# Designs tried in a protein design chat: VHH binders against (R)-2-hydroxyglutarate dehydrogenase (hgdH). Part 1

No score or structure here was measured in a lab: all are predicted.

Target 1, 331 residues: (R)-2-hydroxyglutarate dehydrogenase (hgdH), of Acidaminococcus fermentans (d2rju7)
Amino acid sequence: MKVLCYGVRDVELPIFEACNKEFGYDIKCVPDYLNTKETAEMAAGFDAVILRGNCFANKQNLDIYKKLGVKYILTRTAGTDHIDKEYAKELGFPMAFVPRYSPNAIAELAVTQAMMLLRHTAYTTSRTAKKNFKVDAFMFSKEVRNCTVGVVGLGRIGRVAAQIFHGMGATVIGEDVFEIKGIEDYCTQVSLDEVLEKSDIITIHAPYIKENGAVVTRDFLKKMKDGAILVNCARGQLVDTEAVIEAVESGKLGGYGCDVLDGEASVFGKDLEGQKLENPLFEKLVDLYPRVLITPHLGSYTDEAVKNMVEVSYQNLKDLAETGDCPNKIK
Unless a header shows other numbers, all headers, positions and changes below count from the first letter of the chain; Kabat numbers aren't used for antibody chains.
F, E and O are the ipSAE of ESMFold2-Fast, ESMFold2 and OpenDDE, as the mean of both directions, binder to target and target to binder. V2 is 0.75 times the mean of E and O plus 0.25 times the DockQ between their complexes.
[cut] stands for letters that were removed.
The coordinates of atoms that the task and the answers printed are left out; those that the model quotes come from them. Centres of patches stay.

## First folded at step 5 (VHH; from a22 with Y101R K106W)

Design k2
Fold by OpenDDE, look of step 6:
Structure k2 (fold): chain B 331 residues (1-331), chain A 121 residues (1-121)
Amino acid sequence: as target 1 above (331 residues)
Amino acid sequence: QLQLVESGGGLVQPGGSLRLSCAASGFTFSSYAMAWVRQPHGKGLEYIATISYSGSRTFYSDSVKGRFTISRDNAKNTLYLQMNSLKPEDTAMYYCARTIRVDSGWTYDYKGQGTQVTVSS
């Protein structure tokens, strides 16, 4: 089976190849994202495609795949918003996704952003890199052990984040729509309002459900502690970006760390140094450095996470090909 | 045995109100998020509202937002749906559903027998 893998970075290629030893696919890995007609046409002669975030299997590209004889569409992501699933089904494409990969990868990044904002290390290291070694009032920091950390979403990633913060000595509280068992040693489950009221740091690890909309709203922000830090390494859609900007500008938020943006495809993966961003909200976010820290969707950019998502994707493909079904089939 | 028993449905005029109840038994009610779903005649299941296990958080579909209120009494093992400003399009069989998280989002692993709500002049 010939498999085209999109958005594969050079450092990831060895992982794709190593994992393939077990499966024996004829794989082609390309750095290109599925975001144009031309990139869709790259699938000529291939039986399956493996997509990533910001690859768009829209109607146009799906039609191209159908015309080319592509049989299977896989995404090595937990999210599937980049796929027109209904149309893909209409066209008869079996699809599969990767519901879980290394929770540590994302959790650790969230913690890192939080700590950078808390201790102002981004600011200070940027200055010292320019040979400014003066200490100023902005650099004054709290210790995390004196903080209450709120975790919104206590799934696999949220729980790991909670564990890490707890290990660092913080008081950890969390909220989830579902009751989570077995976490009492490192996280106290409370209401969202209590999380907002008590937390010095809030990290979001909730799934995005379209019907529910954004979690971080103006109301959400209003209820937070003045000067609190917010971190979103989950989904950009979970955050009202404009509201967050206003909160940071007003000082309501002491800092905002994010690995995701609503509409991130327009900027992530691109070198736009020295350019004005087309999205004015993104421009404002960038301008709010060092209060706002943006990583370009690096949550899963780790050796372990990549390995997991590749292995699961390969397995999904195998299962679909052999049985017509797989545990991670997009339904 | 797990049971969800809906009640409170009936015939109501447009603009009227109804309050549905769901009595839960056979499981630890307070440990589960709960939802209301409805099925109009000849149509599929439609999500209406979800409430967190503790009752501290609620979610609504756009179709009912501002009109319906989901609530629960964990001490009584009862789920409620207050329906105000009812419309003919709200006519459906209404089900109480136990909600669970899956990799793809939320789903229901159990639902009751339903209670019929008819909104008509």
Scores: ipSAE 0.736, ipTM 0.900, lowest interface PAE 0.5, mean pLDDT 95
Fold by ESMFold2, look of step 6:
Structure k2 (fold): chain B 331 residues (1-331), chain A 121 residues (1-121)
Amino acid sequence: as target 1 above (331 residues)
Amino acid sequence: QLQLVESGGGLVQPGGSLRLSCAASGFTFSSYAMAWVRQPHGKGLEYIATISYSGSRTFYSDSVKGRFTISRDNAKNTLYLQMNSLKPEDTAMYYCARTIRVDSGWTYDYKGQGTQVTVSS
């Protein structure tokens, strides 16, 4: 079976090859994304494709795939909005996705950003990079074992973040719209108001649901403890960016870390060094370094997350090819 | 056996009010986020409102914000929908639904048989 894998970076190639040993596909990995007629035509001679979120399986590209004889559409992503699912079903494409991959990858990045903000390591290392080794009062830190950490969203990623902070000695509280069983050893489930009132560090792991709007609003920030740290490695739409900027500028937030931004496509993946950013809110966030830390949507860019995404995609293809169905089939 | 039993529907004039109830049994009601959805005749399901397991957070579709209020009584295993300022377009079968988490957000894994709300012209 011939499989074209889009959006593959060189560092991921060994993982694609290693995972393939138990499947035996004839794989071709390309750095290109499915985003033009030309990149859709790369699938000539292939039976299946594995997409990423920056691949656009729109009507035009799906028509091309149908003409070329592509049989299966896989995506190594939890999101599926980049696929015109209704049209793909109309054309008869079985599709599958990766509903879950390493929650540790995302949780670890959130913990890392929180700890960098708590211990002032970005501030301090930016100074030592300029040969300034003086210790000042801004470097003084509360140990995480003396902190309350609030986890907003207690799905798999939020629970891993809670476990990590608990293992570091923090008092961990969390909030979710569902009652979460089996977390009592590392997290006390409380109301959102209690998370806001008690937490020195808040990390966001809630899903974005359009009907619900942002979670981190001006009111949310107002209720947080003065000088608390906020981290968002979930979805950019969960946070009112202007409100966060105001809170950092006033000192209400002691620090803000994120791996996502609402409207991030305008900056993430681009080299904009030396340029003024088009979005003035993003310009202000960058100017707030080192009180604001931004990573460019790197949460799943790890060995385990890539391995999970690739293995599950290969298994999905096997299931579809052998039985016509799979547990991760897109509706 | 899991059951959701809606009641309180009926015929009401435009501008009027109704209060829907949903009696839950066969599962731990207080552990689940709950929702109201509706199905206008000949149309698909339309999201109306969600309430968290404790009742501390509520969410509404734009079509009902400011007019409808979702609430719950965990001691009585009952979900409520207070509907004010009713319009003819609110005419639908109304279902209470148990909400579950999926990877992209939330979905419904069970809904009752529904109660009809008719807003007369």
Scores: ipSAE 0.508, ipTM 0.825, lowest interface PAE 2.0, mean pLDDT 93

## First folded at step 8 (VHH)

Design r4 (from q6 with F59W)
Fold by OpenDDE, look of step 8:
Structure r4 (fold): chain B 331 residues (1-331), chain A 121 residues (1-121)
Amino acid sequence: as target 1 above (331 residues)
Amino acid sequence: QLQLVESGGGLVQPGGSLRLSCAASGFTFSSYAMAWVRQPHGKGLEYIATISYSGSRTWYSDSVKGRFTISRDNAKNTLYLQMNSLKPEDTAMYYCARTIRTDEGYTYDYKGQGTQVTVSS
């Protein structure tokens, strides 16, 4: 079986190849994202495609795949919003996704951003990189063991984040739509209002549900402690970007760390140095450095996460091809 | 054996109010988010409202926001839906549903038998 893998970075290629030894696919890995008809046409002669985030299997590209004789559409992501699933089904494409890959990868990044903001390391290191070694009042920091950390969303990633913060000595409280069992040793479950009232750091790990909308709203931000830190490494849609900007500008938020943006495809993966960003909100976010820290969706850009998503994707393909079904089939 | 039993439906005039109840049994009610959904005659299932396990968070569809209120009493294993300013468009069979998390979001794994709400002059 011939498999085209999109958005593969050079450092990831060895992992794709190593994992394939068990499956024996004829794989082609390309750095290109599925975002044009030309990139869709790259699938000529292939039986399956493996997509990533910001690869758009829209109607146009799906039609191209159908014409070319592509049989299987896989995404190595938990999210599936980049796929027109209904139309893909209409065209008869079996599809599969990767619901879980290294919760540690994302949780650790969230903790890193939180700690950078808490200890002002982005600010200080950017200065010392310019040979300014003066210590100023802005560099004065609170220790995490003296902080209350609020975790919104206590799924797999949220729980790992909670564990890490707890291990560092913080008081950890959390909120989820469901009651989570077996976490009492490292996280106390409370209401969202209590999380907002008590937390010095809040990290978001909730799923995005379209019907529920954003979690971080103006009301959310108003209820937070003055100077608190907010981190979002989950979904860009969970945050009212404009509200966050206002909160940072006013000092309501002491800092904001994010690995995702609502509309991130317009900027992530691109070198736009020296250019004005088309989205004025993104321009403002960038200008708020070092109070705002943006990573370009690096949560899963780790050796373990890549390995997991590739292995699961290869297995998904095998299952679909052999049985017509798999545990991770997109329904 | 899991059971959800809805009650409180009936005939009401436009602008009127109803309060629906859902009695839950056979599972740890206080651990689950719950939802109300409705199905108009000849139409598909429509989401109305969701409430977190503790009751501290609620969500509403745009069609009922400001008019309906979802609440719960975990001590009584009961879910409620206060419906105010009812419209003919609200006519439907109303179901309480136990909500579960999936890899793709939320779904309902159990629903009650439903209670009919009819809004008519």
Scores: ipSAE 0.595, ipTM 0.842, lowest interface PAE 0.7, mean pLDDT 95
Fold by ESMFold2, look of step 8:
Structure r4 (fold): chain B 331 residues (1-331), chain A 121 residues (1-121)
Amino acid sequence: as target 1 above (331 residues)
Amino acid sequence: QLQLVESGGGLVQPGGSLRLSCAASGFTFSSYAMAWVRQPHGKGLEYIATISYSGSRTWYSDSVKGRFTISRDNAKNTLYLQMNSLKPEDTAMYYCARTIRTDEGYTYDYKGQGTQVTVSS
């Protein structure tokens, strides 16, 4: 079985190799993403592909895969919107994805951004990087044990974030559209209004449902405590970016951290140093550093998350090849 | 045994109103987000509205926003859909659905038999 793996970074190669010991595939890992005719044609001679979220299995690329004799399309992602699923089914491609992987990876990044904002470490280290060691009043911080932390979305990732903040001594409250059992030791489930009213730090871990729209709106921000911190490491569409910019500029938000942006493909993965960003809202967000922290979609870029994604993808391929089905089949 | 029983459908003129009910049994109704979906004749299922477990948050498809209201009474294990300003395009079989979380959002793991709504002269 010959497998072409797209979008593989050098640091990930040992994980791909180690996971393959139990499967024995003939793998080729490339740094390229599936996004052009040329990168689709790289699959000549391969039976299967493993994609990433920045790989676009559109009609053109799927037609090329069909012509080349590619049999299986796998993606090492929980999201599948980068695949034209209806067209792939019409062409007869079995497809599989990775529905879940380390929730700790994203939760830890969200906690990290919140703590950097609370303790002013981006502000302070930016100054010491320029040899300014003066201590000023803006460096004075509230300890997290004296904070209430609100978690919006109490799925697997939100519960891990709640557990981490609880372990640091914070009072943790959370909200979800479902009643969540078994969290009482580290989180009190409350209404969204109570999260907004009480929280010094709010971290977003809800899914984005197009029909539901954004979670963080002007009304959401208005109801938050003055000077509170907001973090979004979930989906960029959950946040009204213009509203957040206004809230930081006015001081309503003391800080904003994110690992995602609505429209992030225009900037993430690119070196745009010295250039004006095309999206004026992103330009404003960057200008608000260090009160605004942006990481470029790093949530799953960890040893455990990559291991999970690769192992599940290899198992999905085995199941599809041996039985024609798998638990993680894209339906 | 899990059951969802819809009622309240019927024939109504354009511009009219109907109130649908859904009686739930066999599960802890108050722990679940619930939805209404519909199936127009010869078409697939269409999302209408969702309500959170407590009723504190609601969502609507663009096609019904401002005209329909989803609500619930957890003490009576009942889900409701108030349908106002009905249009011929609202003609469909209406289903009460229990939602469950997936890794990327929500899906429906059970729906009832449905109740027919017909909007015509």
Scores: ipSAE 0.645, ipTM 0.885, lowest interface PAE 1.5, mean pLDDT 93

Design r7 (from n2 with S56T)
Fold by ESMFold2, fold request of step 15:
Structure r7 (fold): chain B 331 residues (1-331), chain A 121 residues (1-121)
Amino acid sequence: as target 1 above (331 residues)
Amino acid sequence: QLQLVESGGGLVQPGGSLRLSCAASGFTFSSYAMAWVRQPHGKGLEYIATISYSGTRTFYSDSVKGRFTISRDNAKNTLYLQMNSLKPEDTAMYYCARTIRTDEGWTYDYKGQGTQVTVSS
């Protein structure tokens, strides 16, 4: 079984190799993404491909894969919108994805951003990096044990974030559209209005449902406590970026942290140092550092998350090849 | 024995109103988000509205915003859809659906038999 893996970074290579010991595939890892006819042609001689979210399995590339004899399309992502699923089914491609990977990776990043904002560590270390060791009033911090932390979305990732904040001594409340059982030891489930009114820190872990629109709107922000911290490591479309900028500028938000942006493809993954960003909202967000912290979609860039994504993809391929089906098949 | 039983459909003139009801049994209704979906004749299912388990959050498709209101009464295990300013394009079979969590969002695991809404003349 020859497998071409797109979008693989050098640091990930040992994980791809180690995970393969239980499967025995003939793996080729390339840093390239499936974006062009030329990168689609790289699959010549391969039986299967493993894609990333920036790989586009559109009609052109699927036609090329069919002509080349590629039989299986895997994606090491939870999202599948980068694949023309209907056309791939018409061409007879079995497809599978990774619906779940380390929730700790995302939750930890959200907690980290929240704590950096609460304790002012980005502000302070940026000054000490320039040899300024003076202490000022902005560095004075509330301890998290004196905070209420609100978790919006109590799926797997949100529950891990709630557990971490609880372990740090915070009062943790959360909201979900479903009644969530088994969280009583570390989180009180309340209404969204109560999360907004009581929380010193809010972390977003809700799914993005297109028909529902953004969760963090101007009205959401108005109802938050003055000076509260907001973190979004879920999906960029959940947040009205302009509204958040306005809230930070006015002091309504004491800080904003994110690992995602609506329209992030225009900047994430690129070195734009010294350049003005084309999107004026992103330019404003960068200018608000250190009250605004941006990580460039790093949530799953961890040892455990990559291991999960790769192992599940290899298992999906095994299941598809042996039976024509798997639990994670894209339907 | 899970059941969702829709009622309240019928024939109505354009601009009119109807109130749909959905009686739920065989599960803990108050723990689930619930939805209305519709199927125009010869077409696929179309999302209409969703309401959270407690009733405190509601969501609507663009086609019905401002005209339809979803609500629930957890004491009666009943879901409602108030439909105002009805248009001929609202003609469809309307279904009450139980929403369940998936890894990437929500889906429906059960729909009732439906109730026909016809908007004409």
Scores: ipSAE 0.540, ipTM 0.837, lowest interface PAE 2.0, mean pLDDT 93
Fold by ESMFold2, fold request of step 15:
Structure r7 (fold): chain B 331 residues (1-331), chain A 121 residues (1-121)
Amino acid sequence: as target 1 above (331 residues)
Amino acid sequence: QLQLVESGGGLVQPGGSLRLSCAASGFTFSSYAMAWVRQPHGKGLEYIATISYSGTRTFYSDSVKGRFTISRDNAKNTLYLQMNSLKPEDTAMYYCARTIRTDEGWTYDYKGQGTQVTVSS
């Protein structure tokens, strides 16, 4: 079984190799993404591919894969919108994805961004990086044990974020459209309006449901406490970016942290130093540093999350190859 | 054992109103988000509205915003859809659906038998 793995960074290679010990695949890892005819043609001689979210399995690239004899399409991502699923089915490609990986990876990043904003560490370390060690009034911070933290979305990741903030001493409240049982020791489930009214920090862990639209709207922000912190490490479409910019500029938000942006493909993964960004909203967000913190979709870039994604992808391939099915088959 | 039973459909003139009900049994109704979907004759299912487990959040498709109101009574295990300003385009079989969380978002794991709504002069 020859497997071409796209979008692999050098630091991830030992994990790919270690996970392969129990599978025995002939693995080739490349840093390239499936985004051109040329990168699709890299799959010549391979039986399977493992994609990333920055790969584009459109009709053109799927036609190339079919011609080259690729048999299986795997993606080490929870999202699958980068694959033309209907066309891939027409061509006869079994497909599988990784619906879940370490919930801690995303939750920890969200907590980190919230704490950086609460304790002003981006502001302060930016100044000390220029040898300015003066302490000023903007560095004065509220301790998280004196904060109420609101968690919007109480799935696996949101519950881990709630547990971490609880362990730090915060009062934790959360909201979900389902009643979530078994969280009483670390989180009180309340309405969205109560989260907005009471929270000093809000972290978003809700899924994006197209029919429901964005969660963080101008009305959402209006109802938040003045000077509160907002973090979104879930999906970029959950947030009205223009509304957030306005809220930071006015001081309604004391800080905003994110690991995702709606339309992020135009900037994430690229070195654009010295260039004006095409999206003017992204330009404004960058200009708001250090009140706005942007990480470029790093939530799953951890030892445990990469291990999970790779192990599950290898197992998905084994299941598909041996039986034609697997629990994580894309439908 | 799980049941969703829709009622309240019928024939109504354009501009009229109807109230649909959905009686739920065989599960803890108050723990689930619930939805209405519809199927016009010869067409696929169309999303209408969703309501959270407590009733505090509601969501609507663009085609019904401002005209339809989803609500629930958890003490009676009943979901409602108040339909005002009805149009011929609203003619469809209307279904009550239970929403569950998935790895990517939400899906419907159970749908009732439906109730017909016909909007005609």
Scores: ipSAE 0.543, ipTM 0.834, lowest interface PAE 1.9, mean pLDDT 93
Fold by OpenDDE, fold request of step 15:
Structure r7 (fold): chain B 331 residues (1-331), chain A 121 residues (1-121)
Amino acid sequence: as target 1 above (331 residues)
Amino acid sequence: QLQLVESGGGLVQPGGSLRLSCAASGFTFSSYAMAWVRQPHGKGLEYIATISYSGTRTFYSDSVKGRFTISRDNAKNTLYLQMNSLKPEDTAMYYCARTIRTDEGWTYDYKGQGTQVTVSS
């Protein structure tokens, strides 16, 4: 079976190849994302495609795949918003996703951003890198052990984040739509309002549900403590970006760390140094450095996360091909 | 045995109000998020509202925002749906549904027998 893997970075390639030893696919890994007709046409002669975030299996690209004789569509992501699932089903494509891969990868990044903002390390290290070793008032920080950390979303990733913060000595409170059992030792479940009221740091780990909209709204921000830190390494759609910008500008937020942006495909993966960003909100976010820290969707950019997502994807494909079904089939 | 029993449905004129109730039994009600869904005749199941297990968060479909209110009394094992400003388009069988998390989002693992709501002049 010939498999085309999109958006594969050079450092990831060895992992793709190593994992494939067990499956024996004829794999081609390309750095390109599925985001144009041309990139869709790359699937000519392939039986399956493995997509990632910011690959868009829209109607146009799905039609191309159908025409080319692609049989299977896989995404190595938990999220599937980038796939027109209904149309893909209509076209008869079996699809599979990767529901879970290394919650630590994302949780640790969230914690890192939070800590960077809390201790102003982005600011300070950027200065010392230029041999400025002066200590100023901006560098004065709180210790995390004296902070209350609020975790919104207590799924797999949220729980790990909670555990990490707890391990660092913080008071951790959390909120989820669902009751979570067995977390009382490291996280106290409270209402969202209480999270907002008490938290010095809030990290978002909730799923994005279109019907529910953004979690971080103007109201959300208004209820937060003045100077609190907000972190979003989950989904860009979970935050009102404009509201967050305003909150940072006004000082309502002491800082904002994000690994995701609503509409991130326009900027992530591109070298736009010296250019004005097309999205004015993104431009503003960038300009708010070091109060705003943006990583370009690196949450799963770890050796273990990549290994997991690749292995599961390969297995998904195998199962689909052999049985017509798999545990991670997109239904 | 798990049971969800809806009540409060009926015939109402446009602009009218109804309050639906759902009595839960056979499980720890307070531990579960709950939802209201509806099914118009000849149509599929439509999401209306969800409430967190503790009742502290609520979510609504756009079609009912500002008109419907979901609430719960965990002590009474009861879910409620206050429906105001009812429209003919709200005519449907209404179900309370126990909501669970999946890898893809939220789903319902159990729903009641439903109560009919008819909005007509």
Scores: ipSAE 0.806, ipTM 0.934, lowest interface PAE 0.5, mean pLDDT 95
Fold by ESMFold2, fold request of step 15:
Structure r7 (fold): chain B 331 residues (1-331), chain A 121 residues (1-121)
Amino acid sequence: as target 1 above (331 residues)
Amino acid sequence: QLQLVESGGGLVQPGGSLRLSCAASGFTFSSYAMAWVRQPHGKGLEYIATISYSGTRTFYSDSVKGRFTISRDNAKNTLYLQMNSLKPEDTAMYYCARTIRTDEGWTYDYKGQGTQVTVSS
């Protein structure tokens, strides 16, 4: 079984090799993403591909894969929007994804961004990097144990974030569309309005449901406490970016942290230093540093998350090849 | 065992109103988000509205926003859909559905038998 793995970084290679001991595939890992005819043609001679979210399995590239004899399309991602699923089904491609990986990876990043904003570490370290060690009033901070932290979305990742903030001594409240059992030791489930009214820090871990639109709207922001911190490490579409910019500029939002942006493909993964960004909202967000912190979709770029994604992708391929089905098949 | 029983459908003139009900049994109704979906003749299922377990959050498809209202009475284990300003395009079989979390969002794991709504003339 020859497998072409796209978008693999040098630091991830040992994990791909270690995970392969149990499977024995003939693996080729490339740093390239599936985004052009040329990168699609790299799959010549391969039976399967493992994609990332910055790979585009559009009609053109799927046609190329079909002509080349690629049989299986795997993606080491929880999201599948980068695959034209209907066309791939029409062409007869079995497909599988990775619905779960280390929730700690995302939760930890969200907590990190929140704490950087609460404790003003981006502001302060950017000054000490220039040898300015003066302490000023902007560095004065509330300890997290005196904060209420609101978690919007109490799935696996949201619950880990709640546990971490609870362990730090915060009062933790959370909201979900479903009644969530078994969280009482570290989180009180409340209404969204109560989260908005009471929270000094809000972290978003809800899924994006297209029909529901954004969760963080102008009304959401209006109901938040003045000067509160907001973090989104879930999906970029959950947040009205223009509304957040306005809220930071006015001081309504004391800080905003994110690992995702609606339309992020135009900037993430690229070195644009010294250049004006095409998207004017992204230009404004960057200009608001250090009150706005942007990480470029790093949430799953950890040892445990990569291991999970690779292991599951290899298992999905095995299941598809042996039985024609797998639990993580894209329907 | 698990049952969702829709009622309140019928024939109505354009611009009219109907109120659909869904009686739930065989599960803890108050712990689940609930939805209405519809199926026009010869077409696939179409999402209409979702309501959170407590009833405090509601979501609507663009096609019905402003015209339909989803609500629930957890004491009676009943889900409702108030449909106003009905249009011929609203003609469909309407289903009450139990919503569950999936890996990427929400889906329906049980759907009732449906109640027919026909908007004509």
Scores: ipSAE 0.550, ipTM 0.840, lowest interface PAE 1.9, mean pLDDT 93

